# VHH binders against Testicular acid phosphatase (ACP4): the designs that were tried, part 15

Target 1, 367 residues: Testicular acid phosphatase (ACP4), of Homo sapiens (Human) (q9bzg2)
Amino acid sequence: LPEGPLVFVALVFRHGDRAPLASYPMDPHKEVASTLWPRGLGQLTTEGVRQQLELGRFLRSRYEAFLSPEYRREEVYIRSTDFDRTLESAQANLAGLFPEAAPGSPEARWRPIPVHTVPVAEDKLLRFPMRSCPRYHELLREATEAAEYQEALEGWTGFLSRLENFTGLSLVGEPLRRAWKVLDTLMCQQAHGLPLPAWASPDVLRTLAQISALDIGAHVGPPRAAEKAQLTGGILLNAILANFSRVQRLGLPLKMVMYSAHDSTLLALQGALGLYDGHTPPYAACLGFEFRKHLGNPAKDGGNVTVSLFYRNDSAHLPLPLSLPGCPAPCPLGRFYQLTAPARPPAHGVSCHGPYEAAIPPAPVVP
Key: E = the ipSAE of ESMFold2; O = the ipSAE of OpenDDE; V2 = 0.75 times the mean of E and O plus 0.25 times the DockQ between their complexes.

## First folded at step 5 (VHH; framework vhh_8h63_2)

Design d1 (from c63 with G50A; at its last look DockQ between E and O 0.26; V2 from the best seeds 0.00; counts 0 for: pae O 5.1 > 2)
Fold by ESMFold2, look of step 5:
Structure d1 (fold): chain B 367 residues (1-367), chain A 122 residues (1-122)
Amino acid sequence: as target 1 above (367 residues)
Amino acid sequence: ELQLVESGGGLVQAGGSLTVSCAASGRTFSDYEMGWSRQAPGKERELVAAIYSGGSTYYADTVKGRFTISRDNAKNTLYLQMNSLKPEDTAMYYCAAGSYEGDYSLSEYDYWGQGTQVTVSG
């Protein structure tokens, strides 16, 4: 199908570079952490701001012909999780996307752009139910009790024992997740020019990455990947599709919705799309959904919409075009709905606190 | 590494009140999502309350309106005020902390205390 004009865009991106979220007991850098990370653990760094500004400039260029050069509140909606690093990332991104509204320009009148959020405890859209969803934990337990997962754990027994000795962390219970935390700390330190401990060799880092990939796979992949997605990334995917449907049904001027969030948000969304590639999304990674009218539809112009996906995971290269499994690019919207349906919540919803309930009864007839 | 130590559990008559505390030591307390989970004999562990670094709270339906979670970042202490206690609230209560809000970790708290027993008679 020949591509026609853009009519709607949804973007989901990870915050920029941050300070480490934690240190481990024997971390040689722990005693000077307040000096190394003056804004605090987990806070967005100057590099993180730069990455988000660069992402915003990329988006400006990509959507030059689609978005107004100035921010218009009826055209763009921005939602973030309620964390300093994601809120600041959204602001830095918007400074690149709408440079005339950015602070610091001597000739530009600064005009704040709203970034919407909700309390973390209520954020079921971007902070997926991990700890407060018993049904999700049942599904995850099935994956982690599987023979393949347990065999990998046993195969890493010697490595994990050495990691405990080097780090002072106990890895009993959840060794793969705690190993990931070590990797995250080491990667943050290396990115900021800090020397790694001698034991953190390239082979150690590769093994930690393999462990991370197995653990992520348990969260977003088989068994029952679609049901896991219904409780996680499928919620966001459903909202993206519903936003487009609402825009078309009501004739709204909204052109773009932006979600500033986390690697876990992107991983869950990739899981729902069947596009998890074994890698953690880097800082400022962006997954984009582009809705276009298909020209030449003899039935209806608005009834033949296609969806294209791109993934920007490396600022040095053009974004990767992605294809939904089972759908040629560009994917007709009807086929996109059909193929993603198992991973999206059904209309009657899914329950975190028990077996799924029957559908909501039809509304009573109005007398 | 964050270490968590619960205290304040005990025996309480039905309808009574009790506050359990969790002292945290190690890293910066204020950057953690904190929670209280409970486990009754023969049952799965249940998250009853959580408080996020921004101050937002979560309560399970079974305790909403009766329990209050709070944190004192200056003292590195987490509290659970439990009012109108019922025999069904009898459980081992565990303090928990998650250091990785939203990044990668999809499923569990990272640090757990040893638990403090709360027993409600009646």
Scores: ipSAE 0.209, ipTM 0.623, lowest interface PAE 4.4, mean pLDDT 83
Fold by OpenDDE, look of step 5:
Structure d1 (fold): chain B 367 residues (1-367), chain A 122 residues (1-122)
Amino acid sequence: as target 1 above (367 residues)
Amino acid sequence: ELQLVESGGGLVQAGGSLTVSCAASGRTFSDYEMGWSRQAPGKERELVAAIYSGGSTYYADTVKGRFTISRDNAKNTLYLQMNSLKPEDTAMYYCAAGSYEGDYSLSEYDYWGQGTQVTVSG
């Protein structure tokens, strides 16, 4: 299909570079963490701010002909998870996208841009506390009980034991998650030029990444990937489509919706789209939905709207064009709806509790 | 870092009752979703019961109607009341806590106790 005029854009991006979420007992940098990470663990770094500013500038360039040069509240809506690093990322991004929002702008021109958020506990759109959904637990259990998953886990028993010894960290209970946290710490340190312990060899890092991929796969991949998506990334996908539909139906001036979020948000969305490639989204990675309207007879052409996807995961390269499995790029909107329907919540909604929902029981008798 | 310590395990006759407890320390207990998992000999660890954000609860099919999970935030303690115990309930019972603090928060829980042994004799 020939490319038509852009009419709506939805963007989802990961926050910028951050400090490690945690340390481990034998971390050689543990005692100087406050110096190394002056804003605190888990917080956006100066590099993170830079990355998001750059992303914003990229977006400005990409949509120069589409967006007004100045922010208009009726044209652009921004939502973030309620975390410092994502809120700050949104601000930095918007400073790139709209120069009047930049801190260095003349006071006469400076205009702050609102970033909307909801409390973390109430955010069911951009964060997915899977642990809060009993049905998701069941689905996850099915995935983790699968022979392939168990075999992989068994294969890493020795590795995980050594990891415990190297880190001084117990991995009992949730070895894969805790192993991931170790990986996160090491990767953050490495990214900032800090020396890693000798035991944290490239092979160890590779293994840790594989472990992480296995864990992620259990959450966004088979079995029952679509059903999992209905409880996670499909919700966000559905919201994006609904926003477009609403804008078109009502003739609203809204042109762009931006979501500042996490790697897990992108992963969930990728899962819903069938586009998870086994890699964790890097800092400031951006997944975009571009809706274009075509001229012609909708009845004859099978509709007049297409959806194009892009993924910018490397600032040194052009965004990757993505194709929904089973659909050409650009994808006719009708086909897009059809193909993503299994991954999106049904109209009547999806129950997290299934047939059995236990009421809060009285306090037990404590001996 | 959150510390979890289980207690209350022991030997009980089939049909009997037992309550295990989990004392939490180090962070604000109320900020965590809590759960009980168990691991029987030769079997994989399984989630038995959970309390989610908002107060809703989950029970495995094998324990529905028999087990009750509860928490006392004032005491930083999680409980599992187990009634009508069966030999198949014999396992090491682990307390677990989880919160959303990181980017990759897909795992169920972040913290685990050392467990308390529950043995049900037939």
Scores: ipSAE 0.020, ipTM 0.375, lowest interface PAE 5.1, mean pLDDT 89
ESMFold2 (binder alone), look of step 5: mean pLDDT 80; pTM 0.812

Design d2 (from c54 with Y108F; at its last look DockQ between E and O 0.69; V2 from the best seeds 0.00; counts 0 for: pae O 5.4 > 2, unsure alone 63.1 < 65)
Fold by OpenDDE, look of step 5:
Structure d2 (fold): chain B 367 residues (1-367), chain A 121 residues (1-121)
Amino acid sequence: as target 1 above (367 residues)
Amino acid sequence: ELQLVESGGGLVQAGGSLTVSCAASGRTFSDYEMGWSRQAPGKERELVAAIYSGGSTYYADTVKGRFTISRDNAKNTLYLQMNSLKPEDTAMYYCAAGYEGDYSLSEFDYWGQGTQVTVSG
């Protein structure tokens, strides 16, 4: 059957460019951090704002025929993690998507767009409570204790030792995560034209990226990737599908749900979809779900809707069409459900604790 | 590098109260998310309480309503007030700190050496 009209869209995007999350003891820029990053560490930069504005404009173009030219609260719902950089990113994005929300709009025409959020500690959808889920930690431990992980780690023992010496940072406890933090600092500095120390050579950066990839792989990949997903990205995936289902079932006017979040959010979702490609999502990266109806017999349950995925990870290029493993693009909705079922929490929820303890309920559907 | 030093642990009777403290070194205490974890003999370390960005708090179900986490940024100190203590609360209590961030899927960045809390029945 020929593809019919777009009926629903879910978007998940990483915030824009930010300052480093942290520094390290031997950081040559440590003492001037306040000057380099006037809004503070971890905060959205002017470049980040620009990136998100551009993403919003892209989205406006992509959905010009689908969305109303003006924001309608019944058509578009926006949720953000409760971080300044993600909240600001959402605002910047929406300024691109809806010109009336732009700061340069005449006062008489300016209309702010609401961005919804929940406290970080309560956010089970976009910021997964990894620290508060013992089962998830067990799964991570299993991954980190696996021979493949250990062998890789052993291969980097010398490198990590040198890294400690160069940075003055102890990597005891969580060497890979801490190494990632160093990488983040260096990458942010480099992106903003700051000179890196001599030891931070391209080879060192490459190695750090590999280490990061290994660590991320442990979180979103084998072993037991599906179970890990049920506690992370699968929750978000389930929520997206549930929103579509609800909208269709009830005939709601909601057309788009937008999630302003983090690289970790996208990574988790990619993991749930089996689409993690070994790369950290860049700033303002956007993963989209597009639901379309087929033109034909409405009586065919589930057979008349398809899901298309796209990933915009470079503003200089067209979005990448993605395919769910084992499903054609576009993917019939029924098949999409089947293929993603193992990665999504069951209806009764997933337990972070023993079988006798309360399970994490499914993520709520947006109102 | 941030150093964390716990204090205030000790022996307390069931039903009693105890406050443990964590002194942090450095000038950027306010930039850290903070937490308390505990490890009982033969058990895995568990997060007990945390203060996240924006001031939101987390409590494990086992301590909810009994424990209170707080911080004094001026003193670079984290606190855990423990009320209605139970023998099951006996554990080494560890102070933890970490930067907020995108890729924060694992534990905190810094840990103290711990302070022992023993609750007698």
Scores: ipSAE 0.022, ipTM 0.432, lowest interface PAE 5.4, mean pLDDT 89
Fold by ESMFold2, look of step 5:
Structure d2 (fold): chain B 367 residues (1-367), chain A 121 residues (1-121)
Amino acid sequence: as target 1 above (367 residues)
Amino acid sequence: ELQLVESGGGLVQAGGSLTVSCAASGRTFSDYEMGWSRQAPGKERELVAAIYSGGSTYYADTVKGRFTISRDNAKNTLYLQMNSLKPEDTAMYYCAAGYEGDYSLSEFDYWGQGTQVTVSG
């Protein structure tokens, strides 16, 4: 279909750079952690704020013709998970996207922008919900008990034993996930100029990345990837599609929905789309859904909508255009629905966190 | 390394109440999602309640309205108040903790040894 004007955008992005989530027992930086990270573990850093402001400015430029620089409540809805780092990331992003509303603007032009959230325990839309979902745990157990997973774990037995010795961290129960937590700590410290321990060579870091990719793959990929997605990223995908469907059906002025969330949110969504590439989304990574109306028969206008995806995972490069497997971009909306249906919760199917609920924003306020 | 020690389990009559506690040791308690899971013989382990660092709570449908989770960050202690107990609540109750946010949310990272709760009659 020939490209036409943009009519709706959904954006899902990871928070910016943060302090490490935890230390491991033998961390050489452990005893000074409170002075290194005065805002606390897991909190957004100054670099994280800069990354989100930069992402917002990128979005401003990308959507210059679609959104004015003036924030309009009826056109944009922003939701975040209930974490300081994601709430602050949303605010920094919005300062770049709507510079007239930015903090530090002249008093007459400053316009605070609401960022909506829900309590963490109730957030079935943006948080990976595996601890409280018996069906998801059964599916995950099938993946972790599979021969492929166990053979890889056996192949890393010597490495994992050395990792326990170097870190003092017990890997009992979840060796591959706990190894990922070591990698996360090392990468956060390195990003902030702290020297790596001598044992954390490039080969060790590469092995930790391979371990992380295997474990993430068990969570969002085969076996039974579509069924796992129905309980995770497919819920968010359904909400994105439902938001556009409601906008189109009711003629709403809503143009953009933004979700400030986590790497796990993006990974689950990538799993639902069949687009997980073996890497974790970096800080401020952004996956965008762009709905365009292509010129066609006006009586069938809703049937002439296409969906295009982009993934901004490196601010030094242009965003990557992505294609849904089986539908090269721009993908007709009807085919997009068809191809994603196995990964989205069915109307009558298994629900982990209660009945599916679309996150449809409220109708615009009429003046 | 966070360590968890449960206490307060025991035998209680149906309709009664019991509080189980979990003492946590470590440099930081408030950064963790904390929870109580239970396992009866021959059954799968079930998350019955969780509390997040921001204070929001989760309860399984089977215990909602009867159980209350709380924590005291100053005492580094997690509580589960169990009211209107039923024989089907009989299980080993495990205290658990996990990091919040990001990829780390897939499983609890630390587990206690458990405390037995038995509901008779």
Scores: ipSAE 0.408, ipTM 0.752, lowest interface PAE 3.2, mean pLDDT 84
ESMFold2 (binder alone), look of step 5: mean pLDDT 79; pTM 0.797

## First folded at step 6 (VHH; framework vhh_8h63_2)

Design e1 (from c53 with R27F D31Y Y108F; at its last look DockQ between E and O 0.69; V2 from the best seeds 0.00; counts 0 for: pae E 3.4 > 2)
Fold by ESMFold2, look of step 6:
Structure e1 (fold): chain B 367 residues (1-367), chain A 121 residues (1-121)
Amino acid sequence: as target 1 above (367 residues)
Amino acid sequence: ELQLVESGGGLVQAGGSLTVSCAASGFTFSYYEMGWSRQAPGKERELVAEIYSGGSTYYADTVKGRFTISRDNAKNTLYLQMNSLKPEDTAMYYCAAGYEGDYSLSEFDYWGQGTQVTVSG
């Protein structure tokens, strides 16, 4: 496995710490929410900014020899979903990655860095899956109607009934996503030093995490994981591969593409790679794709290129190297294409309305 | 308590117009993605339109150009203006709400009871 120089990097990361998305009816903190969360529910917190600045500094160090110390528009492209928290996360990240471009320089060294976005309703690249996709819901139904899923759901009826009494939410017979909102609120509050209600014991938190993992697994995992990925994380994976293909074919100076997005974006991408293991990506988690050449003269078709993955899910530790199932690390690019092909959209695309079409090689896409 | 209550349904002649409304209570309305879905007898429920907290909109192809979704965050009310109505628009129309972003996973979290729209002629 001879190590060669980097030639291209794609990064997908979750926004930083945010305020809770909702208050549940009996939330002891709901009456003072405007004081606790002055920017509003779902908005990036000061801790979220710090986490993204730290991620940016990690990326600066990791790519010191590859990426210019100054921001250069031909080298880096940044795309975010159209949410304040992801746009602000991208900006905070870039302040760490390009500290000379950061605001506050006394020598007027500030260089604005564009963060690109599209309207939320049109973002097929980073928001998965859209509610407007009946085909995805047909595939999901196979998982949620399976006996294993239904038996687990039935086993939690007593727990959900008790949680209704503590929260004031209707949970029994309702989507499991409502239970996730309880967990999300509790975790956000705990992270900001608020005491947990007495009923929110470690056992309750573990059960909520198991419920969330079952539901996420149905969305991004078996059955029909590859077909579900074609409508979700496979779209982004295809774009990452197509960006590299375009850079190589046209000799472009682009070195890095960055995507500021959500835990659902990372989960869908992990599903497409066959790497989801039931854990929710923490704030500022980053999944990286590193393309390297072997020593010697590169071939035009990328035959000497390998792909390596890393996952930074804990700033206290080194990033986790990941391996695509069935491909020794670092994975040759041709093998990477082959193994991911079932999860990537076929060349003609995949229709959200009507019968599923058989997979064919996906068309290249550009940023 | 979070509630979605639709109103404004009724009988309308083909080519006519109708507005349905959804009154929302028990939550901060501006934080939600809002939408309308419909279900005709013997058919699957279908998404008609969505409006996001930032104002971006989606319309199903079957209604684009004829229907307009809007929201009034001050009144916590969602609207669907339906013009050039056709008999195939006959359905129960449901108001729905979901959170944006994180772990949203393509489903609405809350649904109203529905309001019937019947187009004759």
Scores: ipSAE 0.559, ipTM 0.826, lowest interface PAE 2.3, mean pLDDT 86
Fold by OpenDDE, look of step 8:
Structure e1 (fold): chain B 367 residues (1-367), chain A 121 residues (1-121)
Amino acid sequence: as target 1 above (367 residues)
Amino acid sequence: ELQLVESGGGLVQAGGSLTVSCAASGFTFSYYEMGWSRQAPGKERELVAEIYSGGSTYYADTVKGRFTISRDNAKNTLYLQMNSLKPEDTAMYYCAAGYEGDYSLSEFDYWGQGTQVTVSG
């Protein structure tokens, strides 16, 4: 399809580099954690700030002709999960996207940009209340109890046992998820130049990554991936589409919606799109939705708008163009709606509870 | 080692009040999402309430308006104030902790041994 002008953009990105979420009993760096991570575990690092600044600058470049050079509240809306690392990431990103929001001289020219958020407990858009959704847990249980998952788990029994011995951490209950946390700790340490224990060999790390991939797959993939998505990533997807629809319908000046979020947010969204590639989104990874008017016949082409997806997961490379399965790139909006419908919550909402319980309403549209 | 120790359970009459507590040790309490779950005999464990590091809270519909979850980070203690108790609230109440992580948001990471709450009609 011949491309027309860009009319709307939605961005979802993971926060920047952070400290480990946790340690483990035999962690050689455990005693100096306060020194290594002065802002605390799970918190954004200086590197994380840098990464997000860079992402912001990338976005500035990408949308130079689309966005105003200065921030306009009617043009750009930013929402973040209510976590320090995501809020700070949003601010760093915006400092790159809008130079006026960057620290510098003269101080009088500094113009901070608002980042909107909702309490974590109420965030059904970016931080899915998975713990409060029994149905999601049922679906997850189905996945984890499936033969494929169990067989894989069985195959790693020896590995996990050794991991317990090496770490001093019990993996009872949720061994794969707990193993992921170990991986997180090791990867964070490694990324910051800390020596890993001898047992944490490249092979061990690779195995841990495989374990992580399996577990993540259970969360966002088969079985019943679409139903899982309706309770997670599909909500966000629906919100993005709804925002665009509202903007177009009402002729609003809003050009861009930005979501500062987590790897889990991106994974959920990828799951909803059928684009999970088996990899954890790296820090400052950004998934973009670009809505364009096309130059074709609206009646023939199912509308006059197309959606293009891109995924920036490596700052050293160009963003990856993505295609919704079953749709050409760029994807006609009508087709996009049709293909993603199974992964999006219905108009009446999706129930996290039994048939007699209240359903989760559709995600709110950006104010 | 991370530990969660519940206390305060007991027998209470319907309409009564009870506060259960959970003492946490072995981790940075303030960095964790905390929650209470309960399990009645013959029933599945159900989430009762959650409180996040930022202080926001969630309540199951069955307890909303009656129960209050709170935390004292200085004391590393989680509380559940239960008012207007009903026989249906009879259960083992478990304290739970979870990292406020990215991928690991689906489940709690640690559980206590539980404290029994019995509400007589």
Scores: ipSAE 0.408, ipTM 0.756, lowest interface PAE 1.6, mean pLDDT 91
ESMFold2 (binder alone), look of step 6: mean pLDDT 82; pTM 0.825
OpenDDE, look of step 6: ipSAE 0.363; ipTM 0.737
ESMFold2, look of step 8: ipSAE 0.418; ipTM 0.758
ESMFold2 (binder alone), look of step 8: mean pLDDT 82; pTM 0.825

